# VH-VL binders against b7kms5: the designs that were tried, part 20

Target 1, 80 residues: b7kms5
Amino acid sequence: DTFETVRNTIRIESEVDESLRQLCHEERITKETWLEAAYLYLCEKPEELAQVIQLAQERLSQRKAIADYKRAKTMQERFL

## First folded at step 17 (VH-VL)

Design t_2
Fold by ESMFold2, look of step 18:
Structure t_2 (fold): chain C 80 residues (1-80), chain A 125 residues (1-125), chain B 107 residues (1-107)
Amino acid sequence: as target 1 above (80 residues)
Amino acid sequence: QVQLQESGPGLVKPSETLSLTCTVSGDSVSSYYWTWIRQPPGKGLEWIGEIYYSGSSYYNPSLKSRATISVDTSKNQFSLKLSSVTAADTAVYYCARDYTLDEGSEDFTIYFDYWGQGTLVTVSS
Amino acid sequence: AIQMTQSPSSLSASVGDRVTITCRASQGIRNDLGWYQQKPGKAPKLLIYAASDLQSGVPSRFAGRGSGTDFTLTISSLQPEDFATYYCQQFFNYPFTFGQGTKVEIK
């Protein structure tokens, strides 16, 4: 099956999600078809793909730092 | 690929100190929370405690006075010491990565996504 | 400490059956709950985090539901590889605690 689908859960920054949702609405596409198209497009463009990967790594590092900070703060408050 | 492996003596005498080391490969010990969990034979899982690589550690109150978790960044390892052991401490000991996932806003979630294979430690004369 | 109580402690089922395992917390834990699968002689494996989010690589026949104090893990069509022991675990507050486990056996 070349068109089998998988249901996944992802977390997107609110500002980015709102912008993406509006784009998808205006273009009359779905978020999932946009994601698929963006990835397939980038797979054939090594220079652009590398730049996207670098940005993703930077955002991942930021999210990890934020997550660890939130955990430390919350658990200190709960544990006393 | 992150891999964890427990090492240490499989037999410990009563009243001695149980010492285990978890060797981390494929990532840095200085990047996450790390946890120890044990499972007595035929029984369920018991969380022992955790350590944040640059900060504080937290322990199950039932083990607080006997358990110490530490990090050795030069060897990319973290360790468990459990003092004054008895037969009740016989268990399979697991090390695991404590992953903290950003949920946005003020939210986060925790899960243990990588586990060692486990090592049986028997406390017996 | 927050106690996690699983029900049943053991069950027998056939391939293809729908299986539901419950986990009850002694106080509210929001969605701060995970589900783990453990096969004999192996370490536990993460299935579900944040009560309902499926870990990467886990089959879609697994589903988690619930919030607050009452949670369920459902396997919609049991497969031979699903015979194992299942644990819930809360991460709302220290000490992080596990349920006692639910063993799913072949009938």
Scores: ipSAE 0.472, ipTM 0.832, lowest interface PAE 1.5, mean pLDDT 90
Fold by OpenDDE, look of step 18:
Structure t_2 (fold): chain C 80 residues (1-80), chain A 125 residues (1-125), chain B 107 residues (1-107)
Amino acid sequence: as target 1 above (80 residues)
Amino acid sequence: QVQLQESGPGLVKPSETLSLTCTVSGDSVSSYYWTWIRQPPGKGLEWIGEIYYSGSSYYNPSLKSRATISVDTSKNQFSLKLSSVTAADTAVYYCARDYTLDEGSEDFTIYFDYWGQGTLVTVSS
Amino acid sequence: AIQMTQSPSSLSASVGDRVTITCRASQGIRNDLGWYQQKPGKAPKLLIYAASDLQSGVPSRFAGRGSGTDFTLTISSLQPEDFATYYCQQFFNYPFTFGQGTKVEIK
């Protein structure tokens, strides 16, 4: 079988990324295949998926707040 | 699912104030920057200004402070007012969601990912 | 204001062609550059953000490259639906500014 891939830019929180990279190294897998496998697994686990989604939403909210703060500060400095 | 829709008069007389509203659906205005962009017929794009839901705003100096952008969180809308219009203000006006993406550290990037269909505003007596 | 200069202003190409559009900033803008596609009577559509990140749903034949002052948008194999006007835009500083556009026409 053959498959196509899609290039994605993924920006992961540094501590999470480091931990994930270490895990992938130990298990001799890639971060990409980990993400694929994790998603496919969760697709078969509706309760677990719901929990992950909720966590992801919370993380997104926090990340957005940080991003907006960075923008406000930086753009003000650049503009002035 | 996010949709933006411009609304307002398509005809404005010279020296009057152009008023447009952008209605947002599928997302809340309270978490993003929102921007207005215009395009004169057959011409390029011009950034008008942006606003954060908290009220912080920036404007293109080219508009000489004639532009005012506001947000109405209760209606999930934001609006543009452009005073003292002339024929030069004839354009298709677009509203867009102005997304800020965290890139880590002190870095971030910006892009306009959702646009309204645009509304033509003609300035004519 | 930061000036964005696109080249060429227009080009003619055939389906299947490799098309490259350049955008130069008057000063360094890091990777704060976006590319848009606009078809007549339609709003601009985001193609690339952060200079090289492909917007969701955009075909992989589109690619953005560059950092600093020189940027490129490449269409590896032009499709019929790709004939349009393309704009670059900098988000590095106010006011945000666009290139003058590049019209990709059918040869």
Scores: ipSAE 0.551, ipTM 0.868, lowest interface PAE 0.8, mean pLDDT 94

## First folded at step 18 (VH-VL)

Design p_1
Fold by OpenDDE, fold request of step 20:
Structure p_1 (fold): chain C 80 residues (1-80), chain A 124 residues (1-124), chain B 107 residues (1-107)
Amino acid sequence: as target 1 above (80 residues)
Amino acid sequence: QVTLVESGGGVVQPGRSLRLSCAFSGFSLSTRGVGVGWIRQAPGKGLEWVALIYWDDDKRYNPALKSRFTISRDNSKNTLYLQMNSLRAEDTAVYFCAHRTYSFDKWTSFFDYWGQGTTVTVSS
Amino acid sequence: DIQMTQSPSFLSASVGDRVSITCKASQGIRSYLAWYQQKPGKAPKLLIYAASTLQSGVPDRFSGSGSGTDFTLTISSLQPEDFATYYCQQFNHWPLTFGQGTKLEIK
């Protein structure tokens, strides 16, 4: 068996990344294989996948809100 | 071919306990992605989900029934169980067991095979 | 809990008719919806999953559509064996919930 991989640049919230990194280290896995495994596992439990998707959407919304706030603040400061 | 056969139903008095069994063939509950659930149907009423057990022994319950009902399995016997305690009149129903599977491409699950059901009657 | 509301609850039709049954979810459930057929004294039979995917062995006169909160089961040309009760079910939220059912009767 061969695996064709695709390079991805993923930005993760710092506290989550640190926690995940620590977990992967202790369990002798990588964040990449953890992500793959987690997704496949959830695909086998679509009922749970739905919950994760909702959580992911909420987190995205929070990211956007923070980004928008920072952008607005920067713009305000620029024109003061 | 997948088959499920429920048994253990009967007439019981309120407050009593009853254990239902579901013998299945054509699949294994140890197979990754497989689940088996209980769904009940009161006389002349619709369907109500009771509980679900996954291949990894993870379990989900209808919150209204969790305190009284327990789902379990014996893989060596290919049998699903439903332990029902403190039975009430409103638990009167036909109890179905159903095979649960999923679609990888559609990211969804469904009950694709059902047993014939076993009747539970709770009455004084 | 997610409430699944079917309409109509009762439907009378004739052989050869085109009929549609609607299922509405109280919240968005994506496409995590299945349709079942149940005849008197029998177990439910899966017809459609993922809102629109026809289960193997089910006649193609059955079709499903919709996403989010509004879903429809359509029978293009009713056959005698199609008179039964139909249920929708969502898999998006715990607990799993069914519609109240739609009984399709002979006119």
Scores: ipSAE 0.697, ipTM 0.908, lowest interface PAE 0.6, mean pLDDT 95
Fold by ESMFold2, fold request of step 20:
Structure p_1 (fold): chain C 80 residues (1-80), chain A 124 residues (1-124), chain B 107 residues (1-107)
Amino acid sequence: as target 1 above (80 residues)
Amino acid sequence: QVTLVESGGGVVQPGRSLRLSCAFSGFSLSTRGVGVGWIRQAPGKGLEWVALIYWDDDKRYNPALKSRFTISRDNSKNTLYLQMNSLRAEDTAVYFCAHRTYSFDKWTSFFDYWGQGTTVTVSS
Amino acid sequence: DIQMTQSPSFLSASVGDRVSITCKASQGIRSYLAWYQQKPGKAPKLLIYAASTLQSGVPDRFSGSGSGTDFTLTISSLQPEDFATYYCQQFNHWPLTFGQGTKLEIK
C-alpha cells in the first residue's frame, strides 16, 4: 500500500507543453504517468533510449545557446 | 537454463535462398525486455550483426542485409527464423543466434547467451 | 555507423602477464559497450557489459573500464584458458557494430 514519489519541478517549452497536455487529456492520463511510462519503455530498449538522449543533448545545446545570446544582449544594453 | 540451437545451414549456390532456424528454450520471446539477435562470422573474420527481434515483434536489421534477409518468429514453437534470399559468396559464414536482454540500472543491452552456430557456405 | 577500432589486432603474451586491450568508438557511446571472448570453433562468450560490469561466472581477473569513446579490457594475470580472440561491441546506435577483434596468443 505504500506509494513513494519524488517531487520535481521542470520547465517545458510552451508549444511542447501544450501539445503534451492535449495528448494527456485526450488519452485520460497525466504528464507524470506519461513521463514514467516513456522512461520505463525506453529502458527496455536501451538502443532507442540512446537516440532520445541524443535528441535531448541537442535540445539542451540549443537552450544554452539561446540563454547565452540573451545574457550577452542584456549586458550590451546595460552600457547604455 | 537458456539454450539456443541453430539449424538449416548448408552449401548453396549463389542466388539461392536458405532459411535458418533458431530453436530456443529457457526463456520466452514474449517476455518484456527480451530479444534474439542473429550475428554472423565469415571464415577467419570478425563478428557482424545481422538482425534483432524484440519481444513486441519490433525488428532491426543491418542495413547492408535488410533488402535480402528477413527475421520472423513462431512463439508456439519457440523458434526464430532468418530467411536469406539472393545469397552471395560474402554471405558465407557461421550464423549464431543470441539471447538479448537489458540492464535497467546500467541503461544498456547485451547478448548474454549464444547458440553454437550453423554454417552457411555459398559457392558455385 | 559507429566504427569500433580495437588495438592491438594481435598480442602475444605469457601466462601470468597483465594485458590490456583497447577499443575506440568513432562517436561517443556512453558506457553502452560489451566485451566478448571467443575461442576457436566456439561461440562468443559475454565477459563484460556496461563497459565495466562483470558477467556472472566470469573470473575477476577480467575487468573493464572507460566511457565515451575509449574503453579498455584488462586481464590482470593471464591464465592458459585466456588465449582467445576478444571483441568489443556497442549498443548505443543502429546498426549494432563490433570491433575487428584482438587475438591473444601464448608466447
Scores: ipSAE 0.392, ipTM 0.836, lowest interface PAE 2.5, mean pLDDT 91
Fold by OpenDDE, fold request of step 20:
Structure p_1 (fold): chain C 80 residues (1-80), chain A 124 residues (1-124), chain B 107 residues (1-107)
Amino acid sequence: as target 1 above (80 residues)
Amino acid sequence: QVTLVESGGGVVQPGRSLRLSCAFSGFSLSTRGVGVGWIRQAPGKGLEWVALIYWDDDKRYNPALKSRFTISRDNSKNTLYLQMNSLRAEDTAVYFCAHRTYSFDKWTSFFDYWGQGTTVTVSS
Amino acid sequence: DIQMTQSPSFLSASVGDRVSITCKASQGIRSYLAWYQQKPGKAPKLLIYAASTLQSGVPDRFSGSGSGTDFTLTISSLQPEDFATYYCQQFNHWPLTFGQGTKLEIK
């Protein structure tokens, strides 16, 4: 391997990010290497990968709902 | 060349226990990404998944059978086991062991090699 | 649990015929579906995985299609050795489940 990397912009929910940060600190790893390892591990267990995908879709739906709520609230505050 | 050979089947009375073995060659259950599972087939019926064990000793069970069946392995012997307790008439079936692998590109698993099965008959 | 329903349960056909077997999942299973062939007294044989990928060594007269809940196994030109029972299986949800099977018989 050449260890070539690609830059990514990732936004993580604050409480999850803090928990993950703490774990990585305690285990002397990085969020990047954890993400790589987690994905590769799940690729080896597609049955579990399927479960994670379902959870990820649910979390995305929740993010969208929150975003919509915030937009609506902002609009209400501007016109009322 | 992958080969799986089941053994340990026989005729037993209800309530008794039986341990099946699956001797395999051509692969190692210590190899990352490898799994081996049990699938059974009642006479004249379809296939039913029983249990699966991964290379890292992680295990999955059919919830209907989890309380009575235990899957285990001995890597030094390249052998898979199925401990069956409190056997019932409905456990009568041919029991297959099968090699489980995955596709990295397709993100899915499949049973690509199967043994010929061992017959378990539970009868009074 | 995910219910896998095959149709038809029984199919009569002749050598040379084009035949199709369907498998419907009670919930979306993406493309995590495999097809197996089983002959009497023998172990199942993997034909297709990932819904449409042909297993190595399997004749190309076999093909699979579908995604989500509806899947199809097709044999373009039936050969004498193809008369058997066929099963679909999903890998998307625990517990793993199979279809009830489709028995392909000689007409």
Scores: ipSAE 0.711, ipTM 0.912, lowest interface PAE 0.6, mean pLDDT 95
Fold by OpenDDE, fold request of step 20:
Structure p_1 (fold): chain C 80 residues (1-80), chain A 124 residues (1-124), chain B 107 residues (1-107)
Amino acid sequence: as target 1 above (80 residues)
Amino acid sequence: QVTLVESGGGVVQPGRSLRLSCAFSGFSLSTRGVGVGWIRQAPGKGLEWVALIYWDDDKRYNPALKSRFTISRDNSKNTLYLQMNSLRAEDTAVYFCAHRTYSFDKWTSFFDYWGQGTTVTVSS
Amino acid sequence: DIQMTQSPSFLSASVGDRVSITCKASQGIRSYLAWYQQKPGKAPKLLIYAASTLQSGVPDRFSGSGSGTDFTLTISSLQPEDFATYYCQQFNHWPLTFGQGTKLEIK
């Protein structure tokens, strides 16, 4: 491992981020190293990785639905 | 070379218990990414997944069998076990143990090596 | 549970024939599918994993294709040793499940 890193800007749901921060604080790790470790662990268990992918797709769909709703509401407020 | 050899099969009456063993060589169940599973095949029927154990002792079961079957390992002996309790006629089958590994690039797993199986017959 | 349905259940063919076996999943399983060959009284043998990756040592007359719900195992030119039962298996959902099998017989 070369430990070369790439900077990322990641937006996480506030409640999830708070929980994750608390966990990382208690376990003396970082969100970055937790993400790396979690991904690598799941790569070794593709059966579980498949479940996580499904959950991630569902969460993305929810984000889109919320965004669409907010846009629609804003438009309604402007023109009614 | 990977080798798996099942043993412990036999004829038992319904309600009894039986423990199967799978002695393996050519790999270690302590190696990250390694798993070993049980798959059974009733006479003249297809394959049915029973259970899987990972290198970190994490276990997965067929929900239909979880209450009666237990998968375990002894790394010092390179042996996999299947404890079967409250046996039923429908448990009659050849029981295979199989090496489970994964592809990092394809994000999937597979059973690449299988034993020859041990026969379990449950009859009154 | 994910149901894996193979077609056909029985297939008769001759040496030299091109044969195809289909496996359909009741829901999407991405490419997390393996194919096995089993001869009478023997253990299953892995042929293909990840839907289309040939296992080392397996002849290249075997090939796999598909993703999502529809998958196909193809033998380009059937050899005498290829008469056996073939199974597909998914690794996308617990519990792991197999197709019911396809018995390939000599015509």
Scores: ipSAE 0.695, ipTM 0.908, lowest interface PAE 0.6, mean pLDDT 95
Fold by ESMFold2, fold request of step 20:
Structure p_1 (fold): chain C 80 residues (1-80), chain A 124 residues (1-124), chain B 107 residues (1-107)
Amino acid sequence: as target 1 above (80 residues)
Amino acid sequence: QVTLVESGGGVVQPGRSLRLSCAFSGFSLSTRGVGVGWIRQAPGKGLEWVALIYWDDDKRYNPALKSRFTISRDNSKNTLYLQMNSLRAEDTAVYFCAHRTYSFDKWTSFFDYWGQGTTVTVSS
Amino acid sequence: DIQMTQSPSFLSASVGDRVSITCKASQGIRSYLAWYQQKPGKAPKLLIYAASTLQSGVPDRFSGSGSGTDFTLTISSLQPEDFATYYCQQFNHWPLTFGQGTKLEIK
């Protein structure tokens, strides 16, 4: 039952990470096994996976918009 | 050999109820990734999705029908049901049940085996 | 709801012809599309899933292509048993929806 694994680093919104960490603690599982289980489960329901992908795209766009805003605000403040 | 057989169709008056059955063999609805859908076809018209039940008893309905139609199952008999209430003339159709499965590597699902259908006629 | 629009609605062709049927989605559905064949008085039969993956047991004269909103089913050399109505179906958004059908008849 040993699996080959890959080390990865990811950045997760802090409130989401805190909630996920607490859930995993209470259920006595790890974030990595939760992520693996969630992906495998969604692959069995591709109709729902499509909804998750749509939400992920929306969150990605929001992250990019926030990053662009912060960059623009920093430029504006350099000339005050 | 996957087989699905619908039954319970007939002529019924508007406002009445009817329960369709789908007897299946060659698969288990308890197997992960498996589901069964109901699809209907009005005379001379195309196909319309009605409902889907998953292996974990999760259910999805066409929103136009969800207040009147209920899908359920009896795994001990390898049978599922479509309860149709408050029937209208627009519900006149051939009703098919179809085996649903998925592809892990293609990230999609599909209806790969279909029954031959049962006819429901709503007439006064 | 995702509207699936097929073209043409009716197609007349001869044995041996190459035919194409198109399906257009009102929004992007990636490649989450299936094609079905239905003969009169019979149940639909799955031909293609994931836009281009041929179902086991389906003759290789059938092929599918496309992604996003525009999809095509092609029959490279029409056989007598191919005269039927063809439907596309999307699996990307609830509710699941079918195209209105394309009837393929002998000329």
Scores: ipSAE 0.404, ipTM 0.840, lowest interface PAE 2.5, mean pLDDT 91
Fold by ESMFold2, fold request of step 20:
Structure p_1 (fold): chain C 80 residues (1-80), chain A 124 residues (1-124), chain B 107 residues (1-107)
Amino acid sequence: as target 1 above (80 residues)
Amino acid sequence: QVTLVESGGGVVQPGRSLRLSCAFSGFSLSTRGVGVGWIRQAPGKGLEWVALIYWDDDKRYNPALKSRFTISRDNSKNTLYLQMNSLRAEDTAVYFCAHRTYSFDKWTSFFDYWGQGTTVTVSS
Amino acid sequence: DIQMTQSPSFLSASVGDRVSITCKASQGIRSYLAWYQQKPGKAPKLLIYAASTLQSGVPDRFSGSGSGTDFTLTISSLQPEDFATYYCQQFNHWPLTFGQGTKLEIK
């Protein structure tokens, strides 16, 4: 008769997290329930979910490029 | 059993308007996840998507038609409408309405049930 | 707009043949593709959604494959009732678009 939950940790860009926390505070909800609701809502409109996935892929690529740059810069600094 | 029946087609002169109806049963357009679309097929040609309306009254249109065509509904009559204005010869087609649903575990939508269509002919 | 290009446009085959129809999207659509069958004077009928998931009530001689941009509908043993026009359709990007159709005729 109750939901089972799974505890996970995630990393969110700080500016995005701050905005989301403010929204959740104002609406008196939690980030967890917001994430669940957003996913369930988008599942009812998969064509919109597809756009969210496209944006998520773009953000993932951007994060990878930044991480690769930082890794290369750190290795160069070890040679200097 | 899901059924959709189109009506309101006919022969009209260019520049005139028509309102098509789609009477449906076996589902409610107020049910979350449900939608209904209009798709057309010119004589001897393929299928072209026209418009889609969702259960929450959100609407999407083929951009080539958006300025002239409006989708709407009357939930009390289980009826969907397509208002077509400023008709042109290229609008000549069979117009189908189709039930839209989604798959939670495949993350996609599709048109699973179709009406038999109503014919619109635009000629001078 | 995503252009959906089917090949071949016309296909002549015999009962019992294995046939394949391809559909190419102008950019990636993941697996968000449906296949429809349409007989002359009739409404389209959904065969496959999500590229490879068979709609309920559709014979298992129909199958779909592919992801990204290249998709295939296969009929493993052609039956007399399978002579029709077949359309692919993407549901990944607005506007929704269909392929131009593949007409399958009896040889």
Scores: ipSAE 0.338, ipTM 0.829, lowest interface PAE 2.9, mean pLDDT 91

